# VH-VL binders against NAD kinase (nadK): the designs that were tried, part 12

Target 1, 268 residues: NAD kinase (nadK), of Syntrophomonas wolfei subsp. wolfei (q0aze0)
Amino acid sequence: MKIILVNNRFKENTEKKAQEIAGQLSALNVEVIIDNGLDEPYAGTVDFIMVLGGDGTMLRAARRYGQRAIPVLGVNMGTVGFLSNIEINELAEYLPLILREEYSLEARMMLEVAVFQQQSLLTRVFCLNELLLRSNSPRMLSFALEISGQKLEPYRGDGLIVSTTTGSTAYSLSAGGPIADPQLDAFIVTPVASHIINKRPLVVSPEREISLHLLEEREAIIGIDGQIKMDFGAENRVLIKRAPHPLLMVNLKAKPFFTSIDRSLQRQ

## First folded at step 1 (VH-VL)

Design i3 (framework fv_inotuzumab)
Fold by ESMFold2-Fast, scan of step 1:
Structure i3 (fold): chain C 268 residues (1-268), chain A 121 residues (1-121), chain B 112 residues (1-112)
Amino acid sequence: as target 1 above (268 residues)
Amino acid sequence: EVQLVQSGAEVKKPGASVKVSCKASGYTFTNYWIHWVRQAPGQGLEWIGGINPGSGYTTYRRKFQGRVTMTADTSTSTVYMELSSLRSEDTAVYYCARGPYYYGSGSYDYWGQGTLVTVSS
Amino acid sequence: DVQVTQSPSSLSASVGDRVTITCRSSQSLLHSSGYNYLSWYLHKPGKAPQLLIYLGSNRASGVPDRFSGSGSGTDFTLTISSLQPEDFATYYCMQALQTPYTFGQGTKVEIK
């Protein structure tokens, strides 16, 4: 068995724990590859991906490996988060189940995001939560939204979020979007501080193609999973589709989504 | 062992099209972009464009837009670059290269051996 | 698009010399990830280009430690601490922050 350990090298305690776990796995004749985010994704075949850290580390792992149809387990290091399944102090208990492949998988849709500069593809990325279009100045944006070739009335406001169902509890929630069951496949399109009174969040089929472009020259930014930022101007266009493969998340123990989100909302 | 192996040299007349292949081995073909870079005699390196073999998404330098087409065949782990309406100034060695990858190094870590394309009467 | 300019266009050196090549971009290559999307390549006639340095300062696998990269944002430097016979070549920097990806014009390192 070959396992990738994904960690954040810039977090001191996480790196030490990753080395410790790698040693324990090697003692059980498991081949371990450590991915700290500095190298290109490991290109060889692997049987399992173990993500050590919070939701941010899981989002990075999903962008790097989510399209390979490899089981991915989130192991929480004591931070608050929704993408982990077990805590680090539970790993020893569940390791035999991992090694015997005795677990269930939950498929989570991902976005495929292509950003163009005029007619040239600037970048293509995959993400688990969302794409955010936001103004980078005090001026509000004027922008066009097309859904499967259908041109909607122009938007005016601070921006727009195109989210997966997994991302429904991230930025989309803060902007007034609905809470969605992450087992459903759908795009959630949530306006950010719209100046048009009747612009509401939209829930659309994951087979739809969504495009965005600015109608006026403005300073704007595209954000991916809250981790990647790119300048976005009137010469740019973004195209969003459902990614070819979902992220395959490992379930070793029940983690009730609705109970967890309900408790989080009570703290607002 | 990662390898990119290109098709052999081509001689074409002006106005013709050329299709160069790049066969990948030793890694998961769909995990990395393949880009094309050329070098004309006495000139520097020039980026032409790239393709993601898993999605089919392509990006081309504006100068080549309308004349270049990049495709990928996942069953054979092969990328193709077709350049049409050839001119004498398209005479160059054409290289395929793995990467760059957005979250990774932003670099070309493995290169094909090059394909000489000569455009002459 | 992002312009990348190298200096000098050519230089003459002897084995054992310290060689410095600079690369300047018209726009910052520092991405929000904290990485500079600039790489350096060695190219010899009849051979494929070879990656030397990626993300501004990281030496590629198998590349001798005499090669180093430094800089951030718009100004970058490739240094060869003690030139070897196999290092007489043309060197290129490349930005991969945004398309079109652009190479510098190249720096030819010639024997004195």
Scores: ipSAE 0.000, ipTM 0.384, lowest interface PAE 19.0, mean pLDDT 85

Design i30 (from i3 with heavy chain P100K Y102S Y103S G104S S105P G106Y S107Y Y108F; framework fv_inotuzumab)
Fold by ESMFold2-Fast, scan of step 1:
Parts: C-alpha cells; structure tokens; sequence
Structure i30 (fold): chain C 268 residues (1-268), chain A 121 residues (1-121), chain B 112 residues (1-112)
C-alpha cells in the first residue's frame, strides 16, 4: 500500500504531525509520500490519499489528485469544515479499516476550467467548489454568459459563480445560491451583486458547457476554489465543463449532510 | 494549422439519406462549435445548423427540423451531418465551418473544402 | 428571422479600383454589449469560403489591410481600397445576432 499524506505547510506544527503519522504508517509496512504543496504532485501510482487539515487543504488535494480516481480521506486537524470525515484523534481507531479497504466511497463532481487568450489555451485546471469571475476594481463588470451555445442577455454586476453541488455551501451560498445535495451532479450559476434584479441563480445539467467573456475591458479576476487567482480581460474567454472523473471521497463515519448544514445555517 | 476535412461527393436518390463527415485537426476539438452551411446551384450560402462537440448540444434552422441530425465523435474529432428524406432541391455543396461559441467574437473562422451532394433519380 | 440584403448583386471593376459592398439588416445587429454581430466572407468557385471581417469592423488574421469593414446597427459596408487580381470573387455578409444565422445573397466582383 502506498499513501500520499497531504498537509498544510503553513499551519502550526502540521509538518511534525505529518511526520509522526508517516512513522506510524511506515511501522505498518505502508509506503508514505508527504505532499506539503511545495513540489509538483507525486506522479507515481498511489493507493490512497490522506488529507491532514481543513477544507482548504482538501480543495488543494482535489485539484492535484482528484482526476486520478484514488480514494481521498479528509482528516480534520482542528478547523471545522464540511469536507473532512474523521478527526485526527480518531485516526488510530479507523486506520485498520483503511488498510483493509473497508470503507465506502462518495463520488463528488469536479469542474474542468480552461482559460483562453484569443485562440490559445493559457491554462486548464480542475476544482471541487467553484469558479468565480469578479471585478478587481470598483467598476461593475459587463459580461456574456453562454450555456451550451445559448447566449443569455448580458450580465452587469460584480461577477458570477459557476459551482459544483459540493460548492453550493461555499461561495455560491454567500452570493444567494441554493443549497444542493452533493450527491447530485449539476452546475449552479449564481450572480454576484447583479445590477439586474431579475438575474436568478440557475441550476443546469452537468452535461452543459458554460463560457464567459467580458464585453468591456475591465480589471477582472478568475478565482478557483478561493485559492487560485488569475487576471481576466476582454481578450480572455473561460470554458467550464464537468471534469472527466469525480473526486472519490472516503466515508468511514456517517456524516449527515443535511443536519450538518442546517446546524451551520442556524448559527448565521 | 487548423484544418477541416470533409468526406467525398455523394449521389443519392430522392427519399434517401446522406451523411457527410467533417474531421477537425490542429486545435482542441471540444472548444469550438462546428456549423453546417450549404450552397445550392445558383444560390447563396444557407446556414443549416451547428453542434457543440463537447456537450452534444445542437441548433438547427427550422426548415430542416426533423430531417437533419448533427453528431460528434470526440475520439476521432469528427462531426457528422445527416440529412434524410432527400429532395432534388437538397442538391448543393455542403460546408462545415468552425465557429467560436456564441460569445464574442462569433463568426466562422475556418471552413472545410465542401462536399457536393447530388439528389437525382 | 433577421434578414440581410446585399447591394449590389454584382459589379465590374479593374485592378486598383476601390470597391464598396453594402449589407443591410432587417433589424439592428448592435448587441447590448456594444458589438455588431456581422461578419464578411470571400468565396471563390471550387474553394472554401474565407473569413475577412468579424464583429463589423475587425480584420481577420492574415487578411490584407486593403479590406475594411464599417457600419453599425442596420447598415454595414465592406471596402476594398485597391482591388487585386485575387479579389475577384463573391462576397457574403452574415448576421450572427440570433439563430437562424442568415447570409446576404452575395455580391459578385467581376473583371471589367
């Protein structure tokens, strides 16, 4: 068994904790590769990915490894979130189940995002939560949204979010989008501070293709999972599709989505 | 070096179907629409419809609804246009053309060489 | 449907001449984005059509600077400032504001 251990190098004492866990796994004849985000993703064959941290660390792991169809387990290190399944103090209890492959998998859709300049592909990235197009200045954006070749009336406002169902509880929620069952595959398209009152969030088939471009030269940014930012101008176009492979999330412990989100919303 | 290469000329009888292919190369096939345009003898250009190869979404001119079907095979980067219930007035040169999505700029930047379809008894 | 009409249907010209072709649409092609969804194409017998101008006034890559597009809304013009031997062809405008996309009937530029 070979396991990738993903940690957040910027959290206090996480490297030391990762080394301790790696030692425990090695004592059980498990080969461990530590990914702290500094190098390119490990390119070799791997059987399991263990993410030590909060939702942010899971989002990074999903971008790096999510398309490889490898089981990914979120282990919470103290920051409460939605993407972790067990707590760090529970790891010893569940480790035998992991090694015997006695767990279930939940498939979570991902986005494939391709950004172009003129006719040239600048970058292709995958993400678990969302793509955000937003203004990088006080000026409102004017932009075109096209869904499977259907050109919608222009949008005017601060931006737009294209989200997975997993991302429905992230930035899309803050912008007024619906809460979606993460077991469903769908795109959620949520306007950000639209100046057009009748622009509603859209829920569309995951087989659809979404494209965005600016109608006026403005300072804008494309954000990916709240972690990657790219300049976006009128010469750019972004194309969004469902990624070829879902993220395979490990379930060792029942974590009821609806009661968890309901509890979270009551505290706002 | 974007290139669209179409299948060869076809001769069909009235009532038959014809299927014309358009093979794309030199770009990412799923990032651009492929449209079909025909020119009957002595006539101008007429848009038939288009397909998004990445999503499978199609749009057709109303007069061809029920007779035209556009499909895409991403493994071979090929778009097909099938026209059924052929009539003599369907005799034309059929072109495929690459369009950027309906977002700006929207236009046909590269064209196939054309396929002559003759419908005669 | 948006209809587009070209004029003239044909014209005779000599090498070096200035040629002007007009395209008129039945409704405005000016989108709320500020762009005109009109393009121009050159077509020669036995060859594929070629894009010349897109969004009313932008010259396509590789197209000589003697070709220019102008106009807005319902009235558009393609101008060839100094006709070359390779320019004897049929020219088409196309609106892409809405489906169905529609072409003008064509303008044949013939040797005088």
Amino acid sequence: as target 1 above (268 residues)
Amino acid sequence: EVQLVQSGAEVKKPGASVKVSCKASGYTFTNYWIHWVRQAPGQGLEWIGGINPGSGYTTYRRKFQGRVTMTADTSTSTVYMELSSLRSEDTAVYYCARGKYSSSPYYFDYWGQGTLVTVSS
Amino acid sequence: DVQVTQSPSSLSASVGDRVTITCRSSQSLLHSSGYNYLSWYLHKPGKAPQLLIYLGSNRASGVPDRFSGSGSGTDFTLTISSLQPEDFATYYCMQALQTPYTFGQGTKVEIK
Scores: ipSAE 0.000, ipTM 0.377, lowest interface PAE 20.4, mean pLDDT 85

Design i31 (framework fv_inotuzumab)
Fold by ESMFold2-Fast, scan of step 1:
Structure i31 (fold): chain C 268 residues (1-268), chain A 122 residues (1-122), chain B 112 residues (1-112)
Amino acid sequence: as target 1 above (268 residues)
Amino acid sequence: EVQLVQSGAEVKKPGASVKVSCKASGYTFTNYWIHWVRQAPGQGLEWIGGINPGSGYTTYRRKFQGRVTMTADTSTSTVYMELSSLRSEDTAVYYCARESRYFDSLTPFDYWGQGTLVTVSS
Amino acid sequence: DVQVTQSPSSLSASVGDRVTITCRSSQSLLHSSGYNYLSWYLHKPGKAPQLLIYLGSNRASGVPDRFSGSGSGTDFTLTISSLQPEDFATYYCMQALQTPYTFGQGTKVEIK
């Protein structure tokens, strides 16, 4: 059995804990690969991915490994979040179940984002939460939105979010988007400070293809899961569709999504 | 009618934090940025930063980065500016002001709050 | 950062005078859209600032027609054609082409 431990090297406690866990797993004849995010993703075959940290570390793991159909377990290190299943102090209790593969999997859809410059593909990225198109200055954007070949009236505003249902509680929520059941597959298209009164968030089939481009030369940025930024100009086009594989999240204990989100909203 | 109404005057000790509110009415709250500008005694106007209330996206002047936090509550149409680690130099009148970024009516700071005096003294 | 410089820092004038205030930016404020991202504000002690001119030359709603803005690129002028008693105030230009937004130092218009 080969396991990748994903951690944040810049948090010393997390790195020390990863080394401790790696030692425990090695003693049980498990091969361990430590991924701190600085090197290229591990290219070999693995059986399981254990993410030590908060939601940000899970998003990075999903981008690096989510398309490989490998079980991914989020282990919370004390940071409040939605993407972990167990707490670090529970890990010893659940290790036997992990090693015997005695757990269920929850599939979470992902986005495939392809950015073009004219007709040339610049990059292709996968993400778990969202693509954000936003202005890189205090000036509004004017941009075109096309959904599965249907050209909508131009959008005017600070930007647009194309989100998965998992991402519905991230940037999309802050921009006024709906809270979605993460077990539902859908794209949520949420305007960012649209100056058109009638522009509302859209919930569309995950089989749709979404295309975006600027109608005026403006400085803009494409953001991926709040972690990757790319310049976006009038010569660029982005194509968004459902990724080929969902992220397979490990479920070792029941997670009360609706109760958790209800409580979080009351605290805001 | 468009109005921006700010919270009342504050007196704080050095090292403390202050949180000033700006309540908007008379327009669609999420369609306009809200910015914060201050004027210290004997000084000119100084831009601090701004927030898009619809997205929560913020931009701050570098010298305030790490000390200032701007937030928006869409349910009450209120923007907050919190300034921490207060110094005597932070004594100023703080204003909120809205910005239209709509292409046909780009109007920076067309409406202002009445101002909030923040005094930092021992 | 874009620097904005106003001149003069102060001036003395009488009611009925023509007053001109200048504003110079360290780089062009003319955007590819054709707009100049420069605005002018009036500020009186104890009151909030008031928008006078936006996008270089557009008069804000409710602002008297004695106020006018002109210029493009790096050089801008605010003109008051016939100064009234309520116009004795400090005037500021501001660039909003890019963050950080920057104000000029201000021009105090005082009674002669």
Scores: ipSAE 0.000, ipTM 0.396, lowest interface PAE 18.2, mean pLDDT 86

Design i32 (framework fv_inotuzumab)
Fold by ESMFold2-Fast, scan of step 1:
Structure i32 (fold): chain C 268 residues (1-268), chain A 122 residues (1-122), chain B 112 residues (1-112)
Amino acid sequence: as target 1 above (268 residues)
Amino acid sequence: EVQLVQSGAEVKKPGASVKVSCKASGYTFTNYWIHWVRQAPGQGLEWIGGINPGSGYTTYRRKFQGRVTMTADTSTSTVYMELSSLRSEDTAVYYCARVGYSGYDYHAFDIWGQGTLVTVSS
Amino acid sequence: DVQVTQSPSSLSASVGDRVTITCRSSQSLLHSSGYNYLSWYLHKPGKAPQLLIYLGSNRASGVPDRFSGSGSGTDFTLTISSLQPEDFATYYCMQALQTPYTFGQGTKVEIK
């Protein structure tokens, strides 16, 4: 059995715990590859990915490894979040189940984001939560949205979010998008501070291709999962589609999505 | 030189399937949608659907949904259109055509294949 | 779906004549980008269709100056200022504002 252990080197607590867990796994004859986020993703084959940290660390792991169709377990290190399944103090209890492969998997759709300049592909990235198109200045944007070749009336405002159902509780929620059951596959298209009050969030089939481009030159950026930022100008186009593989999230204990989100919203 | 070259004429029995190929050359294959259009004898041009070869995503006219499948082979720069459960009404010349997929491209069929005659008869 | 309708269905003309073909869409093809997503094609028996005009009024590369496109929104016109022998063909307009892409029914330009 070979496991990638993903942690955040910039947090001393997570690095120390990663070393302790790696030692325990090695003692059980498990090969451990440590990914602290500073090096390139591990290129070899592995059987399991364990993520030590909060939602941010899980989002990074999903971008690095999510397309490999390998089980990914989120282990919370004391932050509040939605993407972890167990807490660090529960790991010892669940390790035997992990090693015996006694767990279920939840498939979570991911986005494939391709950014072009004219006809040239500039970059291709995958993400678990969302792509955000946002103005990088106080000026609102004017932009075109196409869904499977259908050209919608122009959008005017601060930006647009194209989200997975997993991302429905992240930035899309803050922008007024619906809460979606993560078991559904769909794109959620949520305007950000639209100048047109009647631009509503759209829930769109994951089989559709979404494209965006600016209708006038503005300072804009696209953001991926709140962690990657790229400049976006009128010469650029972005294409968004369902990624070839979902993230396979390990489910070791029941996590009641609706009661968890309900409780979270009542505390705001 | 940008060109699309299609496979040769086909004669099929009702209920059979036909697979027509369209080989692209002279441009970056994965950067442009390829659409399919047919013309039945004595009729006008009819749009069938299209594929983005870079993503594999497809869009089909509703009346062909369930009978048409479009695929792309990036190693050979070839798009395929397969039409199943053939009827006599499917007798037509089938064309592939290149189109831009962005509002910044002219969004018109600028390069066409030479056409493939598909005849469906007993 | 966006429908496009051509007029006339056919016309007879002589070499040197000015020919006008119209295309009407069921909804505006003018996008906020300023582009009209309407194109015109020439089709002859045994040959592939040929692009003449794209985005309402732009002449495609290699297309003679006698061909011009005009109009905006829902009403479009293809004009051939002085018909030549090679222009006897069927002409089609097409909207590409949204899928399904739809063609007009065609206008056959025949020898008088």
Scores: ipSAE 0.000, ipTM 0.399, lowest interface PAE 17.1, mean pLDDT 85

Design i33 (from i3 with heavy chain G99D P100L Y101K Y102G G104S S105Y S107T Y108F; framework fv_inotuzumab)
Fold by ESMFold2-Fast, scan of step 1:
Structure i33 (fold): chain C 268 residues (1-268), chain A 121 residues (1-121), chain B 112 residues (1-112)
Amino acid sequence: as target 1 above (268 residues)
Amino acid sequence: EVQLVQSGAEVKKPGASVKVSCKASGYTFTNYWIHWVRQAPGQGLEWIGGINPGSGYTTYRRKFQGRVTMTADTSTSTVYMELSSLRSEDTAVYYCARDLKGYSYGTFDYWGQGTLVTVSS
Amino acid sequence: DVQVTQSPSSLSASVGDRVTITCRSSQSLLHSSGYNYLSWYLHKPGKAPQLLIYLGSNRASGVPDRFSGSGSGTDFTLTISSLQPEDFATYYCMQALQTPYTFGQGTKVEIK
C-alpha cells in the first residue's frame, strides 16, 4: 500500500507529526510519500491520501490530487473545520480500518477553471471551494457573465464568486451566498459588493458552463480557494465547468454538518 | 535547484535605455510570475512590476508606465526588463524575483543576484 | 496605493538579544480568504534579498526557528528570538494585497 501524507511545510507541528505517522506506516510495510507543498505533486500511483491539517491543507490536497479518484482523509490538527473527518488523537484507533479499506466514500464536486488569453489556454486548475474574481485597485470592475451561452446584463461591483456546494460555507457565505447541502451538485454564483441592488446569488445546474471577462481595462485578480491568486485583465477570459471527477472524501465517522453550521451561524 | 541569473552591470547616459535579463532554471518557467524590484543608493526596496511568462501579461507601477517594458522568451527561460528615458534617479541595483506558486501570489521566494545600473553624464 | 510603515528605522542589538520589528499598513491586508498578504525579507549589502516570512506568520523553507511573524489586518510583527551574527541586516515588510506591491522603508539591525 502506498499513501501520500499531505502537510503544511510552514506549520512546525504538522511536519513533526507527518514524520511520526510516516514511521508508524513504514513499520506496517506501507510506503509513504510526504507532500509538504514545496514541489510538484507526486506523479506515481497511490492508494490513499491522508491530509494532516485544517481545511486549508485539504483544499491544497484537493487541487493537487482530487482528480485522481483516490480516497482522501482529512485529519484535523487543531481547530475543527468542515473538511476533516477525524482528529489526530483518533488516528491510531482508525488506522486498522484505513489499511483494511473499511470506510465509506463521499463524493464532492470540484470546479475546472480554464484561463485564456485571446484564444490561447494559459492555465487549467481544479478547486474544491470557489473561484473569486475581484478588483485589485480602488476602481470597481465591469464584467460580463455568460451561463451556457446566455449573456447576462453586465455586472458592476467588486467582483463575483463561483462556488461549489462544498464552498457554500467559505467565501460565498461571507459575500451573502446561501448555505448548501454539500451532497448536492450545483454552482453558486454570488456577487461581491454589486452596485446593482437586485443582483442576487444564483444556484445553477453543475452541467452549465460559466464564462467571465472584463468589459474595461482594470486591475483584477482571480483567486482559487483563497490560496492561489492570478492577475486577470481585459485580454483574459475564464471558463468554469464541473471537473471530470469529484473529490472522494473518506468517512470513518459521522460528521454533523447541519448542527455544526447552525451553531456557527448563531455566533456570527 | 531553482536559480535566477541576471546580466552584468550597465553604465548609461541620461535619456538612454537599459535592458536587464533574468535567466531562470530549475523549475517550469511558464508557471511562475517574475517581478522586478530595485534599490537606489541609500534607499529601500521599490517594486517596479511583474510579468507572467506563460501569457506575456504585465503589470507595472504607475510611475514607470510608458518607460518600462517587460518581456519573456520561453525558448531561453529568460525575462527582460527594459527601462527607457533614463534619469540619474534610476541609478539602482535591479533584482528579478520569482513569485511563490501554489499558496500565495505576491511572495518573492527566489531572487536574482542583482544588476547595478548606473546613470551618469 | 497601500502604504506600509516600519518601526523602528534602525536599532542596535547584541548577539543573543530578542529583536522586534513592526509593520503597519494603511489598509487591512486581511483578504476574505483569511490570509494576510504580508511578507518579510532580510537584505544584506552585496547580496539578494531573502524571504523570511510569508502570509503574515508562515516561516519560509530553510529559515531558522528564531524568526517568527505575527499580527493581522493592519499591524504585523517580525520577531528574532535570539539574534545571531548573521542576522545583522536590513529587514523589509511588503504588502501584496493589491498592486502596486509596496515595501516598508526598512529596519536596519546593527551591532551594538
Scores: ipSAE 0.000, ipTM 0.385, lowest interface PAE 19.4, mean pLDDT 85

Design i34 (framework fv_inotuzumab)
Fold by ESMFold2-Fast, scan of step 1:
Structure i34 (fold): chain C 268 residues (1-268), chain A 122 residues (1-122), chain B 112 residues (1-112)
Amino acid sequence: as target 1 above (268 residues)
Amino acid sequence: EVQLVQSGAEVKKPGASVKVSCKASGYTFTNYWIHWVRQAPGQGLEWIGGINPGSGYTTYRRKFQGRVTMTADTSTSTVYMELSSLRSEDTAVYYCARGSYYDILTGRPDYWGQGTLVTVSS
Amino acid sequence: DVQVTQSPSSLSASVGDRVTITCRSSQSLLHSSGYNYLSWYLHKPGKAPQLLIYLGSNRASGVPDRFSGSGSGTDFTLTISSLQPEDFATYYCMQALQTPYTFGQGTKVEIK
């Protein structure tokens, strides 16, 4: 069995804990690859991915490994979040189940984001939460949204979010989007501070293709999962599709989504 | 605007140590690795190592292990590279460069400091 | 370590010329993600290196369209379609698939 340990590279305690866990797994004849974010993603075949950290670390793991159809377990290291399944102090209890492959999997859809300059592909990235198009200046954007060949009336405002259902509780929520059951597959298209009356969030089929481009020269950026930022100008186009594979999240312990989100919203 | 500003030129004797600084601005300092790269006169670019400013974790090219130390001061957004037991072969321009937070996508240094000339002469 | 080798070591060209620089790696830089972890840099004496191309073929922000990268696996090419006065410089490829990151030895593009 070969396991990747993805740790929070910004936490020294997490790096020490990853080394301890790697040592314990090696003693059980498990090969361990530690991914601390310095090197490129491990290219070899692996059986399991263990993410040590909060939601941010899980988002990074999903971008790096989510398309490989490998079970991914989130292990919380103290920060409350939505994407971890067990706490670090519970790992010893659940480790035998992990090694015997006695767990269920929950599929979470992902986005495939392709950014073009005219006809040239600049980059392709996968993400678990969302793509954000936003102005990088006080000036509002004017941009075109096309859904599966259907051209909508132009948008004017600060930007737009294209989110997965998992991402419905992230940026999309802050912009007025709906809370979606992450068991559903759908794109949520949420305007950011639209100046056009009646531009509402849209919930569309995950089989649709979404295209965005600027209608006038502006300083804008696209953001991926709140972690990647890329310049976006009038010569650029972005195409968003459902990624080929969902993230396969390991379920060792029941974690009710609706009560979790309800508690989180009461704190706002 | 992302900017990396390095300390000024240094002249050292063989066997001495040098500490070069790299001050970052225009982005969240702890979100990106900082790499160090050097170029000796008439030679190409050589990667020395990198540091994660958020954790303090470092990695070095094997030939520098034991005589290079990289540190970060998060209060001043500054990374330091200290090279000890200097040899004439260490005469070079030393650059700091920002690595990627989104290493899944890039994995390379994208913004570079202006360089620091270190001269080692007897 | 992954080694990268550039050719030629130097070339002479005139403004308006098409310039091609090649980079070869000792092992494949094609990752399972589908990306080639090879970058190209421009370096002038007295200036910091500047990123031109990343992930094999993607132009960095602000880099003119005359610069393009191609190739996959072990063989890569940087092309300048119409050389401009500001393009006389030394060019480096670099692999970032794994540490230690390694650079090619450089290609100096000189005025003919």
Scores: ipSAE 0.005, ipTM 0.453, lowest interface PAE 10.5, mean pLDDT 86

Design i35 (framework fv_inotuzumab)
Fold by ESMFold2-Fast, scan of step 1:
Structure i35 (fold): chain C 268 residues (1-268), chain A 123 residues (1-123), chain B 112 residues (1-112)
Amino acid sequence: as target 1 above (268 residues)
Amino acid sequence: EVQLVQSGAEVKKPGASVKVSCKASGYTFTNYWIHWVRQAPGQGLEWIGGINPGSGYTTYRRKFQGRVTMTADTSTSTVYMELSSLRSEDTAVYYCARAYRYGSGSYPTFDYWGQGTLVTVSS
Amino acid sequence: DVQVTQSPSSLSASVGDRVTITCRSSQSLLHSSGYNYLSWYLHKPGKAPQLLIYLGSNRASGVPDRFSGSGSGTDFTLTISSLQPEDFATYYCMQALQTPYTFGQGTKVEIK
């Protein structure tokens, strides 16, 4: 059995804990690879991925490994979040089940984001939460949104979010998008500070292709999961579609999504 | 602030050449085409041609091909249009205009214009 | 070449009037992308032309809400819902689907 431990090198507590867990697994004849995010993703075959940290670390793990159809377990290190299944103090209790492969898997859709300069592909990335198009200056954007070749009336405002259902509780929620059951596959398209009064969030089929480009030259940025930033100009086009593989999340204990989000919203 | 500033008025005799400049500022010069459009007295707007300042590639209306040359100087962010073998019917106000570029293609919309340069061709 | 014809060549109007200008192309300007490659420009004597509408129906930045563009394919309309003093000008449509790019002959909007 080979396991990747994904951690955040910049947090001493998570790095120390990763080393402790690696030692425990090695004593049980499990081969361990530690991924702190600085090196290229491990290229070999892997049986399981254990993510030690908060939602941000899980988002990074999903971008690096989510398309490989490998079970991924989120282990919370004390940060409140939605993507972890067990707490670090529970790991010892659940470790035997992990090693015996006694768990269920939950599929979570991902986005495939392709950025073009005219007809040339500049980059292709995958993400679990969302793509954000936003202005990088005080001036509002004017941009075109196409859904499966259908042109919508132009958008004017600060930007647009194209989100997975998992991302419905992330930036899309802050911009006025709906809360979606993460077991559903759908794109959620949420305007950011639109100057057009009737622009509403859209929920569309995950089989749709979504295209964005600027109608006027402005300073704009494409953001991926709040972690990757890319300059976006009038010569660029972004194409968004469902990624070929979902992220396979490990369920060791029931996590009450609706109860958790309800409590979170009532505290705001 | 995007600005296109053109050179001053010219008076030429038939058979001469004229070279009009268009200096760009306030944006990345090589990311936009610059096109030239003229208006003869009492007539409408007429497209002449355009240039991609980044590549030097040009496109001209056929009736001007062989008489018009467009060039770009990236060090000064300036586009030039030279029209040779001038005739009286070339008397017009000549405008440079920035062409907006969309995604995978270049289908121009002229979003910013120079102030115009009057070229008078008379004997 | 794609020919573009405007109607009328001129019209007289008063401040507050609704003004409609029509542009007809010799072939469809609707591209496979779903966009109509037609734009509208305002031109005043002694001034540079100014972009009003692009891609058939989109108002350019800074253009007042009284200006709107409509239509698709071969028939397009520019509407000024309530004419203001600064709107007395000549209006041009332009097709940009293919070279040579061609302008309509212009419509002069004059004070009554």
Scores: ipSAE 0.000, ipTM 0.360, lowest interface PAE 23.6, mean pLDDT 85

